VHH binders against c4kar8. Designs and how they scored, part 83

Target 1, 263 residues: c4kar8
Amino acid sequence: MAELSTPSPASPAPLDGGRGDELEKFTLRGARQILQLLQDLITHRGLITAHTGGGHSFMTAVLKVDEERGRVVLDPSPDPQANRRALAAPRLTCVTQLDGIRIQFPLVGLGEGQDKGRPALFAPLPAEMLRLQRREFYRLQVPLAHELSCLLKAEDLARKPVEVSARVIDIGAGGVAVVVPTGAAEFVIGGTLPACRLALPDGEPIELDLEVRNLNRQTQRNGTEQLRVGLRFAALPRAADTRIQRYIFKTERALNAKARGGL

## First folded at step 3 (VHH)

Design d51 (framework vhh_7zox_3)
Fold by ESMFold2-Fast, scan of step 3:
Structure d51 (fold): chain B 263 residues (1-263), chain A 124 residues (1-124)
Amino acid sequence: as target 1 above (263 residues)
Amino acid sequence: DVQLVESGGGLVQPGGSLRLSCVASGFTFSSYAMGWVRQAPGKGLEWVSDIYSGGSTGYADSVKGRFAISRDNAKNTLYLQMNRLKPEDTAVYYCAADIEYYSEWGLPDEYDYAGQGTQVTVSS
């Protein structure tokens, strides 16, 4: 009896909330629920990936909710081109998570201006927000202190083999998202990267075949552009699956203990 | 092995109609969301339409009201009925399967499987 891994790609590609009835049970449409969720993002200093289309995104955050004017205030990118793309886009698709729960919402009618003398982006409050509470969508944001890496076997622009050590930024049951320096390698969606090596803190690197699921050029809050690559675990052995799940479980527990301990 | 075989493309006048078909094999067709993506000359891939295993459908704004997607699980076949065709619809049309459809929309080129495509040309 073989069962497929939960089919969820490593990186947070946008979900289309307008599709079918599947996502309806996870969709918040009440004004109070939407306001509370946005306030939760502010309280937890949640970082948001805002997709502007064309494979481009930037890191932002909700700075405040202006209830009287019915709008959110977002942190602009330090990259002027990322802000121009956002303002020109008919829609931003915002993706984030709280306590491992995926949150996604659209913003339409983005404008720019000033908030308390600082540049800011403004948008009307979203009419809906997705909160996906299924364990199969859980993605652990990897703590920077863990220095988790994956050695990728890829190709350069000339189709020559190249090995790239990529930083793992999130990990779940179905895959990882990694950061690759711009120009270090070429990736083809649907392509397989054989015999990659995932380095966990506890023991020898795990040898894995990875499938490229998505690509996104992201401008970080510090203005640095990076390529984010979503990678699916292809045919993950039970022993490897157990080690990955154990790492996720232990890290969740440690993060929760630190938050509750006031560290 | 997985195979997706498209057919039904061709040359048609503006305002005309075409029906595309895609015959799938090598996987449990009824368990996968299926879709159509297209690539016009000199442009990137554009998602056109898709259909969940349960029958729910989605359409790009550019084709909404003109195109209709359907599936026949007993025949492992996906269809795209294209009506009121415009020169802007000229493209290679690809059949695609995406096991992630219900959880991750992604880019059109994120589909798990794609066929060789069928050319649609709308010209006078």
Scores: ipSAE 0.000, ipTM 0.108, lowest interface PAE 17.0, mean pLDDT 77

Design d52 (framework vhh_7zox_3)
Fold by ESMFold2-Fast, scan of step 3:
Structure d52 (fold): chain B 263 residues (1-263), chain A 124 residues (1-124)
Amino acid sequence: as target 1 above (263 residues)
Amino acid sequence: DVQLVESGGGLVQPGGSLRLSCVASGFTFSSYAMGWVRQAPGKGLEWVSDIYSGGSTGYADSVKGRFAISRDNAKNTLYLQMNRLKPEDTAVYYCARDYEYFSDSGLTEEFDYAGQGTQVTVSS
């Protein structure tokens, strides 16, 4: 019953805040701070990956904080199976990002009902929220418009070599997260994918070796499933590292300018 | 079921104007951020503009000052007013929901629309 996700700097997978004393300084436990952060997620329509265990997750969002009843209201999945998994789970681990800052929190005691005539999931307010403001944990959510891709050299289910063009959904100093259609290739945690090619918007593709760090099957808001693969850079030449850092910095600045212009 | 119905595309001369519309149904339109993305023939996808539920807007540098995004929550409709059009604006324009914060869905996964977007052609 163990979840197949293992955290990396570029991964959306959960971090175990309960075991990391170095994470204590980033953990919010004040009721007002928690309430404010949840309200910020509502204001910015931040999408949340809710992990239900067993390598399964679904996309949700905080719709409302009910301060009087001490609970959060969440957007249910359009996939009834994902909602059943969530309701049966002893704990949801929610992971999101706000302005490049990783946010993670648990929800326990999930229920279902309606809010203002709409289907909704309800849970008590979390007692703690992790808010990481460290560059090594920073993950740039890759804008859809960039069509950033990574050509993966992997094996299919029959162990035949295949090349899969995977969409890069986030990128950090230590790696990337990519999405592949279910069944396109077989991935093994700890396995190495040699001579993959990362296509940044500017310049030639970067050739690099990637290590598989985590796997997660995610149910989209439209009800379809995709496989999210967290990949660590095994080694980067200085020139490649510089290009990746420059892309992250340039894109972060552009996104911050866009978001702040709206505020 | 989510549906987005786009209209308003067409042929226009350089310097001309077009107004695109997107009628939404199947969800609480006022609660979601909405946007426009475009794809020129044989080229990559480009983000054009977005508008949050609270009315805050963002624009790509290529269209800033020429395009204006707006929404009418009472009519469940998203608009893109395109002014001073250039040949480089020639593309299929797609209405999108929550694309800014949903990095693990593809273009086809985020769009629930009638047809294949709305074609804008800017030529003399």
Scores: ipSAE 0.000, ipTM 0.101, lowest interface PAE 17.7, mean pLDDT 76

Design d53 (framework vhh_8fcz_2)
Fold by ESMFold2-Fast, scan of step 3:
Structure d53 (fold): chain B 263 residues (1-263), chain A 125 residues (1-125)
Amino acid sequence: as target 1 above (263 residues)
Amino acid sequence: QVQLVESGGGLVQPGGSLRLSCAASGFTFSSYWMNWVRQPPGKGLEWVSGISGSGGSTTYADSVEGRFTIIRDNDKKMVYLQMTSLKTEDTAVYYCARDSYTPEYYSGDFSFDPEGQGTQVTVSS
């Protein structure tokens, strides 16, 4: 009996701060757009997880936007230590969800005071806000039966070109995760692998550039090591994006139908 | 428990040099990429440089390419950042960070959560 797991789109954990350029297309920087999104959070009483760094966070909400003074007003934590950490932090990373859309934004220069006689935290309006639809952060676990592969063009230890056929273990709108044997090639975080070829079941392999985002060493049951490589689509043509999305949705729907039939 | 202890920061003149050190414990050091990240006053975290577990591969942010060199000593469980031609914009708290794994909901991402207190670098005349 196969079990299927559907990922939650509502994870409160912040997305990596080191991928600002990858998230640029989802980042709002227009003052009007930022104000509207903050007002939407107020209207829907959106609960926000505010991360102060070092694994610390607290729950808050936007109470008001003060456009004249260029500030947001936040609900303080009932925990005085959480408020002290927030005030001492160089920045807060705020994460929330609205109707299946992930919203993340920084706040810098936090202060404390009162709003209408009640304790409040104040911060300047954020210069940017991240807004991600479910499809932008959803990752499909690739069924083994699909034998999805990506031919990687990488370098060995001596910086000589090498081609590695890697198994694709998950795929999303923004990239893939693959597994390769330890030592098959050297990967550098932030490095670009040009003209790689992603093989989807329907049609010719997609030629695309991939950027290395993360590396994780895994030990197999038999004691052999393999390397999991996270890869971002550096420049994805519209036709390729359509084919990848079609594969993801078709496969997710088929897996969901099989899970419901198994119940 | 994973521990990373940064040291070697200080006050230096523009054009000067510093070497930062990071002592690691609590994990298999040679199996992980190690990174340097920095946080300038009033700004967010910026990735600076990375080095593979073997030391055979290095990568650098455009802003420091040609000025900084990352090296490691796996026997001593140390990673270093040699900084030259320092500029006022290099003023920041510097942290070392082990590679992290990104959850399943998006493309593979590098995440650099500082675990130590960092070491302060101030570039000023």
Scores: ipSAE 0.000, ipTM 0.100, lowest interface PAE 15.9, mean pLDDT 77

Design d54 (framework vhh_8fcz_2)
Fold by ESMFold2-Fast, scan of step 3:
Structure d54 (fold): chain B 263 residues (1-263), chain A 125 residues (1-125)
Amino acid sequence: as target 1 above (263 residues)
Amino acid sequence: QVQLVESGGGLVQPGGSLRLSCAASGFTFSSYWMNWVRQPPGKGLEWVSGISGSGGSTTYADSVEGRFTIIRDNDKKMVYLQMTSLKTEDTAVYYCARDSYTPEWYSGDYSFDPEGQGTQVTVSS
C-alpha cells in the first residue's frame, strides 16, 4: 500500500500528527527517575512555565521535593489571579528545558499553604514525566542581548493591516515564540501572517510566512502579564532553514561554553 | 477527520451507576489528555474529569471526586467514565473532549471543546 510522502524541509511537517507513538519511549514512570529529574531541575534553578489552560500560564520553579510526603513545592505567582487560576485548573502542564532537552510533566491536586513561613503551592509528585531528547522539540531560549525581533504583518480590531515588531523569546526548527504588546493586533489560531521579517544577529532579515499556532497570556515572576504568540514556519526556504539552524547551533555552543567557564 | 463518539447514557435512579464510553479516531490518541465535560439543562459547559495520554495522571472536579473514575484504553482508542453514587445534579449531556490547544511541542496549553453529539444522563426516580 502506498504511503503519502513526507513533507519537504521547506514545508515543516504537522506537529501534532504521529508524535504520540514516539513519545512513549521518552516517558519516565519510575519513582526514582522522576525524583532525580525534579532534583536536577532544582539544582539547575530551572524556570518552569506552568500552563493552567485556556491560554493562561505563569512562571514558576520547583523549590523543593518532599519525598516523605510525596509532594513538590512550587513558587507561587505574586499575581493573586494567576494563583487562583492555577488552584482552579484541572491540572498544571509544566514545561521546562534542561541541558537542551524539553521536559514536560503534569501536576494534579494543586493546593496552597506555607513552606518555611512563606506562601507556597503544593502538588503530589507527578506519576509521569516526559523527557524529549529530540532535536525537533528543542527550543533555544533567545539571549536578550541578541535583540531578536520579528516584524509581523497582522490585522487590528477593525481588520485593517498593521505591522507589529515582536520580540523573539524562543526559536526552534519549526517556529518561534514572540512577545506582542497587548492590543497591538488581533491573532487567530490557524491564521497566516504573510511576508513577516525575522531579524537574526547576522543583520540579514529573513522573509517568512508564519502560521499562528497558540496564544498565551503568561504571568511573569514579577507579576506582570505578557501575550505570547507561537508561530510556525509555514513555508521555509532551504537557505532560511540553514541560517536558522546555524544560529541555533552557534548560540547553543556559545551558551554551553559560557556555562563551562569558557568564552 | 477527528471523531469522538460518546455512548452509555440513560435514565438511572439516584445512587445508581453508569459507565460512559467514548470512541476516538482521526488523531494520535495517546498524545492527548482526554476529558469528560457535561452540560446540565439550561446551563453552560462544566469540566468533569481528565486523564493524561499515558493514563498515569487523572484529575476530577470537586463535585465528582470520589464518585467518578476516568479510564482509558489506548490500544482500543477508548475513554470511559465510571459513575457511581449518582445524584440528580449529575443530570446532563456528557461529552468527551480532546485538549483543543495541546500539541505538546508548542505550548502545553489546553482547553476543552466538545466535538461529538454527547450522551444524555438523566438521574431521577
Scores: ipSAE 0.460, ipTM 0.773, lowest interface PAE 2.1, mean pLDDT 84
Fold by OpenDDE, second read of step 4:
Parts: sequence; structure tokens; C-alpha cells
Structure d54 (fold): chain B 263 residues (1-263), chain A 125 residues (1-125)
Amino acid sequence: as target 1 above (263 residues)
Amino acid sequence: QVQLVESGGGLVQPGGSLRLSCAASGFTFSSYWMNWVRQPPGKGLEWVSGISGSGGSTTYADSVEGRFTIIRDNDKKMVYLQMTSLKTEDTAVYYCARDSYTPEWYSGDYSFDPEGQGTQVTVSS
């Protein structure tokens, strides 16, 4: 009875340079963002596939983040050989999924030891984490002429409340993407921005809570850096939802009519 | 609903061996540390052994270290305790219990609430 060796999942191809620009949009490099995402992995008890190279991998989990020492604690493999491979590898490629979103991050400088008397693997905090968010919902690209804006209630690096006026670049039933100047505020993925105000052309601003879902640094053609923030509607009143849907529908119709050679 | 079903207990002579099994259902098995705890006659619950979600980390009480081995099969949602060199003092009802890896749980006061019925292990000449 031939043990069907389950084909080892192909080692993710090294991030070759050309696809680099698209992936940069999904790469987190902020220390706070990285820490938060790691904490989220802990909270959700996400299993991680750790690739050690040569087609080898093992299952692990983030057990703890040690901020003081700047390291992550991982669950070792039950296979001593896998652990040896991991320790010998110049780089560990970690792959996981959180809320349907693929997450990938490298770990370098892996070591073994004990955490509270339990065997553990240790690594410095990753310098970057890739978060591939699939757009679940169609988002309307907002015409520049509409000048949609969102007043964000956020915090600065000192955790002082700040208000940031952000331009809305796309809108859907589930949320908005906005652009803010770099350094205007500190955003954390999974964080809630309460009592924000979305300005639509058809009336008074809508007060709503927003959840930060994505952060992307963008360089404009003029060399200016901006932060694109993907925001989910966390709590949307029914009346507000109706207004947003109406706006989207009207705008789409207008754009389609224009595209078809209409007025 | 979370279910833990222990089995494999029995009567054994000192120096003998037993293998306990625990079948788990109703939760994401691989996300939890699994533990074996035991209750000797007339005594409280004592921790015996633990294994991490991936199975890569194992721990044992001093009283059973070198004699007991904890293993898990995440595909089958099973945790096992191989017991060797059994002693009369190992006589107890054995339970499997789950815990989360949280910094608070490592503070040494493990209060385990066994959810299963347990399995009786009796070591007697």
C-alpha cells in the first residue's frame, strides 16, 4: 500500500523585483501595525505554515510577542528535524490566513529556547508583513468632481486625538478608501475610528464608526507620499446605508451613461 | 458543543504501561493546548502533562517526567498519554483538558475544569 506522499506545497517563489510594486501596496512596515497584526494572530489562534526552504514546511503559531526584547515566540514543530531545518534556514517564510486574508511574513535569526519552561522558537520581529486583502465588494471610484471627504477622528503618535480630513477615493456598500497625508495620524489595522463624518454631495455629513482594514503608502507622480486607508463601515445606521447606496447607484448610472456617449 | 471523551484506563500492575486517549470535538482542536490532569482518590486535581497546538512543545509534571509521553493527532483530533513504569501513586481518574496559551495561564495556578467523564487508572499489585 503505497503511502501517497501528499505533495509538499510549492515554496512561494521569492518576491522577484518586478511584482514588487504591486506587493508594496499590501506590505506593512510600521512597527505598531506589525505588532497589532501579530497580536491578532495570537488572539485568533491562527495556525501558520512556516516554510524553511527546499520544499519543507511545518505548522506553527505565534504564541507571544515580546515587545521589550523585540521578538516573537513561535510554537516549535513536533518533528525535531523540522526544527533543525528551521534553525539552519537563513529565512523562515510564514504564511497564514486571518479573516480570509492571506498573511505572509519573513522571520530571520531564528533561535530555540524556553518560554516559561516550555520549548519555543524565537525570532526578531518581522520587518514587514504582507497582507493580501481581497476586495469583497465592488467599490465605486469616486469622481474627483464630487469631492467626497471623510473627517477621521484618529490619534497621533502621542495618542492625542486628532481630526484628519481625508479625501474619499472609492466607496462601496461595506466601506471607503481614503487618502491622508503621511504622518497626519497613526492608524492601526483593526482599530476603530469612532464618530467619523462622511460627506456626501446630497446632504449633511453622515456620522459613522469606521474600522481600519488596510494601510498602503502611495507615492504620487509629483513625489508626494500619501497614505491610503481602507476603512470598513463598523456601525452604519440604516438611513445612512440607504444614502450611500443611492449615491453609488446614481453615480454609477451617470458614469455609465457618459461612457456610452450620452450627454 | 465542546466534547472531550477520555478512554484507555484500566487495572495494571506496578511497572506496567497504559495508553490513554482523548477524543475532542466542538472546537478548533489545533488552536488549543491540550492537557492531561488527574484526580487521585481523596485528592484534588493535579496537572500531569501538556502539549502545544502544533504538538511541538510538551511539558510534564515532575512526578511523571521520563515515564509519561503526551502526543496529539490534529487530523484525528486526538490527544494521547502513554504511561510507562506505572506506580501505585499514579492511581487516579484521568481527564483531558484544553487551555489557551495566554500569558495569564502560565502563572502556575492551573485551574482545570475537566469537561469529560474521565478514565479510571488503577495501579495495584
Scores: ipSAE 0.005, ipTM 0.233, lowest interface PAE 10.5, mean pLDDT 83

Design d55 (framework vhh_8fcz_2)
Fold by ESMFold2-Fast, scan of step 3:
Structure d55 (fold): chain B 263 residues (1-263), chain A 125 residues (1-125)
Amino acid sequence: as target 1 above (263 residues)
Amino acid sequence: QVQLVESGGGLVQPGGSLRLSCAASGFTFSDYWMNWVRQPPGKGLEWVSGISGSGGSTTYADSVEGRFTIIRDNDKKMVYLQMTSLKTEDTAVYYCARDSYTPELWSGDFSFDPEGQGTQVTVSS
């Protein structure tokens, strides 16, 4: 009996704004395009994860688009507490997928009422929707055997410069996640680490600026604690981008071949 | 390092207007929602308004909706709060706050902890 893995960790999580202008080509701002995409979600019965902040989310779906009133109708949660959190939230971040395309959009001004005699949530149409191919937000889990590393230029607790060799645990078009020993350096979300060096196979390390996007403390099975740091590529040169994509594709192909071989 | 510097506060009469500014540095400004939060004398922090990284979405507390407008200029790395029809109840220290959003935690978690000194707004005669 074969077991299925949980869907990719990146799938239900919101994509932070990424690289600003680099995501503009994937951002829909036209009212007609937004209406068509929302209608596609209705047609395919797309399940939406709506994030309300504070670590909370609920599952919803678009029931209807009311073009005349410029609003969407959403399926409320069966959990009344989740609905109260949603109504109190400054915004919802909605995440879903259609045919391998990631779709993400904000909803603000959420209200409650009824649609055709049944409870419903209402919100104005989003002013923007992000539409990304799976490959744009895909994260390759780096095989331990590859020993991929990134030399981080950071500061210690006394704000002295320190260099930390961090193991790369995943990599994508927009960044890497690394692990470092707890206390090895101080990291501030939104802070920039300049002139870090990403070591890829078959070439010199790539020098790049990294922005800290997230921090997670993890206890390993052997009881050791480590810090997982999510890092975004700031200004990534075209040659560096090409080398990173080549590494990802080659590694994916090798992993797929190994899986089909029953290894 | 992340820095947020608020300015533009002052003494105004009820019904007056004031524009607050927040200068951001040390992070990719356009990637983050920016918020204004305030602390009235002797009270806790109260969220006032938020604006998405692109500026395409804005949201407001019920107490200020229709009176305040949040704006951002990503080229200048600035966020502004245009306040009109000010009331004595608007008296507070105003802070600019970046979302503490963590996209890879599956939660979309955020908070509004102020990092700057704030700017004092006093509405009185």
Scores: ipSAE 0.000, ipTM 0.266, lowest interface PAE 12.3, mean pLDDT 78

Design d6 (framework vhh_7yz9_2)
Fold by ESMFold2-Fast, scan of step 3:
Structure d6 (fold): chain B 263 residues (1-263), chain A 124 residues (1-124)
Amino acid sequence: as target 1 above (263 residues)
Amino acid sequence: QWQLVESGGGLVQAGGSLRLSCTASGRTFSSYDMGWYRQTAGNEREWVAFIYSGGSTTYADSVKGRFTISRDNAKNTVYLQMNSLKPEDTAVYYCAADVEYWSESGLPDEYDYWGQGTPVTVSS
């Protein structure tokens, strides 16, 4: 039933990427390990991006794990439309980070109700969780204070070239995720954006060719929506790679020191 | 070019059994998480059973102990064995696949694929 708010399959990303056997060593299946990881997310106030399909997501958090009923309790969005999309989705893909390790898990059978008199979303406990502990897959959440930006060379609705300054929200060895202002440009998954400029804090902007990998409209904790674009580095020069890795390393160390109440 | 095709639905008496099949064509099946969903007239689609790429399974409380989800990766097929059927199980049943991958862009490469549905009617 395509009418049930399922993601449009128009121009899908390549399927050869799948979860695959390569990720088996990072897959948790033990009930005790899953429960402990979910409790760790609660304890550390981990924010979760819940992808509802169709290029949509919303920010949530695990409020509680109900072991007796085998359920997780999630913070609903203040945007009713985001909650409606989530409830209609065949699956939520939940993505978060704990101590620099990327955590991913699906939730199926999402329902709504109340917890302690407040609106809540409920789902059965996941039977598998991905705990991806590998440096190549590390993503630095860029501090807002860094005002990291990427000048994108894209097209508008009329296919006219346009330059868009986008805020970098996360960065890794293979690419960046950016926030694009509403209506600023049109993007096609698999399309190439040539000669974009990534502005790091030190030095002049790095000129890069970027491939559009993902498009996502994310509803924030305050109910507002942002267009997020995932971009892969195409043909990264060694000097640029070195600068990006150094920025990631330096920022990660500073965040870790701050979290421990030290330098 | 990828398609999900459901089969095995039909009319059955209460207490009977049916086995639904969902065959994926055009792509490798083993890395996909797969689910079965159902929809009755006037109601939202509801989850029934889910099988992870790693083989773990989960079930909605309404079908637990009666339905079994399984997969045959060599045949690119997921099955739903439905036993002890009740009139309340009457619905159109859909299978769905989700391709999820950790991309270098930091977002999952996620697309959900649905079959066309197969009707199941349980009479008493």
Scores: ipSAE 0.370, ipTM 0.711, lowest interface PAE 3.2, mean pLDDT 82
Fold by OpenDDE, second read of step 4:
Structure d6 (fold): chain B 263 residues (1-263), chain A 124 residues (1-124)
Amino acid sequence: as target 1 above (263 residues)
Amino acid sequence: QWQLVESGGGLVQAGGSLRLSCTASGRTFSSYDMGWYRQTAGNEREWVAFIYSGGSTTYADSVKGRFTISRDNAKNTVYLQMNSLKPEDTAVYYCAADVEYWSESGLPDEYDYWGQGTPVTVSS
């Protein structure tokens, strides 16, 4: 009577796969950010691959977000066995893509029920979501001495218009990353900030529209929290594009010359 | 099978306090909305209190300020703390669990699971 040792279900590898520090910058933990991203998945009818462990997965979609109850509604599999596996799993790993960006998030405490008379899966809102944004363009790290800034036209929690002066930390042909004090404004991924002003050293500020693409909270060495905001140029006039490109090339050349000991 | 078991009912004097507990046997307790109902002989079940899976709470006007609903997901348990009890609070109290999308109607027939009930008697 050979005791078939049922292989202990391999604990799903931590999302962190040993690259913990590198992935932190892509991890969303803000409740509003998570809700917005889930809503975007609903709006775009994004298909999600849900991994249940043991090499098993099924296709699902986010059907609804219930903010008041703090839960997400998923489309169940047409395969009852897949649903059983999902319900038995300690964690569901959801993987999807939105606008070419890989999104991954864990769901725990999965349950089954009905949404308006239709079978559905339910889970508490994820505590975190990983958004792996690939940089489309090279980003120049802006020297601190250049003091590049961007005046952001945003909204506060009450949806009141606010202007925030943000330091530009990197710039590329496709956009900028800026840092703002935590709580200075409310940003929504995919949201547009109209009529912002980018200040370059070579002249008058450039007026442009910016799209929020990434949000990351950072703790400075001094313990102060700041928000890093990745912004895409939504519509860039040709003249503005030329100025930005000129700035980037000039700065890169100067930095390279310095690195070679020439300055 | 997912089951609810109530406990903590009994006899109490008017003005006294009682704490009811309802324990679920299922592993996915954190995904369920939980409610307390009460029923007297010959009457329909009336809603008493509700707690969402996210932790938000709501109460019937008749018990507001006197009763508190809470949950411990680690113990798969929902509680009803009843203070300042009145004779009119005498009833069988039922625990209910619901994973369905909450409709404002809160009809008892929409809940996925019900307990067997625990009797509460408030003497004058």
Scores: ipSAE 0.000, ipTM 0.207, lowest interface PAE 14.8, mean pLDDT 83

Design d7 (framework vhh_7yz9_2)
Fold by ESMFold2-Fast, scan of step 3:
Structure d7 (fold): chain B 263 residues (1-263), chain A 124 residues (1-124)
Amino acid sequence: as target 1 above (263 residues)
Amino acid sequence: QWQLVESGGGLVQAGGSLRLSCTASGRTFSSYDMGWYRQTAGNEREWVAFIYSGGSTTYADSVKGRFTISRDNAKNTVYLQMNSLKPEDTAVYYCAADYEYYSESGLPDEYDYWGQGTPVTVSS
């Protein structure tokens, strides 16, 4: 499959022209390290976004690592269309997060079959995985209980102004990812949404300009599709940056304390 | 602006060998993961071999022990050495280059790049 995308500045983004020396420090090549990381994803029930190209992805998870046969077993989508796209793709790019650290790896040679009598997707183990241990790559997965939202100032198909309340699913130093109701607005990659309002729990909404960086139609674990929009902070004021960083720090600290039994 | 040009295909007898080459132009080669894929009439493209920018390699079970993928970054070329060829290896072989870093706040830095393909026919 050919994938067409226009190169665009992104935050955070590695240098143009591929992995380079910059990412070498974050590359895992040891077979045991790769197996352990995949096993950690199973243990923590880590959700994986598998990109199949063309702006399509689906939510999956590692069900099993078969060391003897050198294979990973993935949870298929309940949407047959998503599975067909995955099987037709020459490669999947898998993206996930473990303890706030971004993990990315390719899977090639995807096939389908059964595992313990249940449908499954199979692929050879990756020979390399990226584990990006740098603050600029960190993104907090927003707890559902926080009900974080961003009011987007956008346009509909007729270019009429429309306001869309979008759920914030992750947040980092450079931007947010949001879920937008289907058909609620039109987005253009590289376009700017002015005077949007990010609602944080402890104060007035933050007014900021957002740049559209990506659009992805993601098939969820329940088989439904949602539009995810990646948005970059444009001209972020220092006070707003401080509030966002404080929210991220406090939420991460609270999640870590809870995992330690309140210690 | 990547162009991938495959060469080295042709007609060969079962048990013979071919060396496929894929030369890239327009971008730095050393930063890309590279793959060889094949397609037979009526079937989807299937993965054959993959070489990471760091030099690690992986192979489809159908070709393990017979095919070797390698790269020469100074020549911007990836190779597929095909030994002990079987009639089942008859296909059009494609080279692909990919920068596989994705960001939820951005697009991939580069396009996926594919060559035009080179035919390999293995007679029995």
Scores: ipSAE 0.201, ipTM 0.599, lowest interface PAE 4.8, mean pLDDT 81

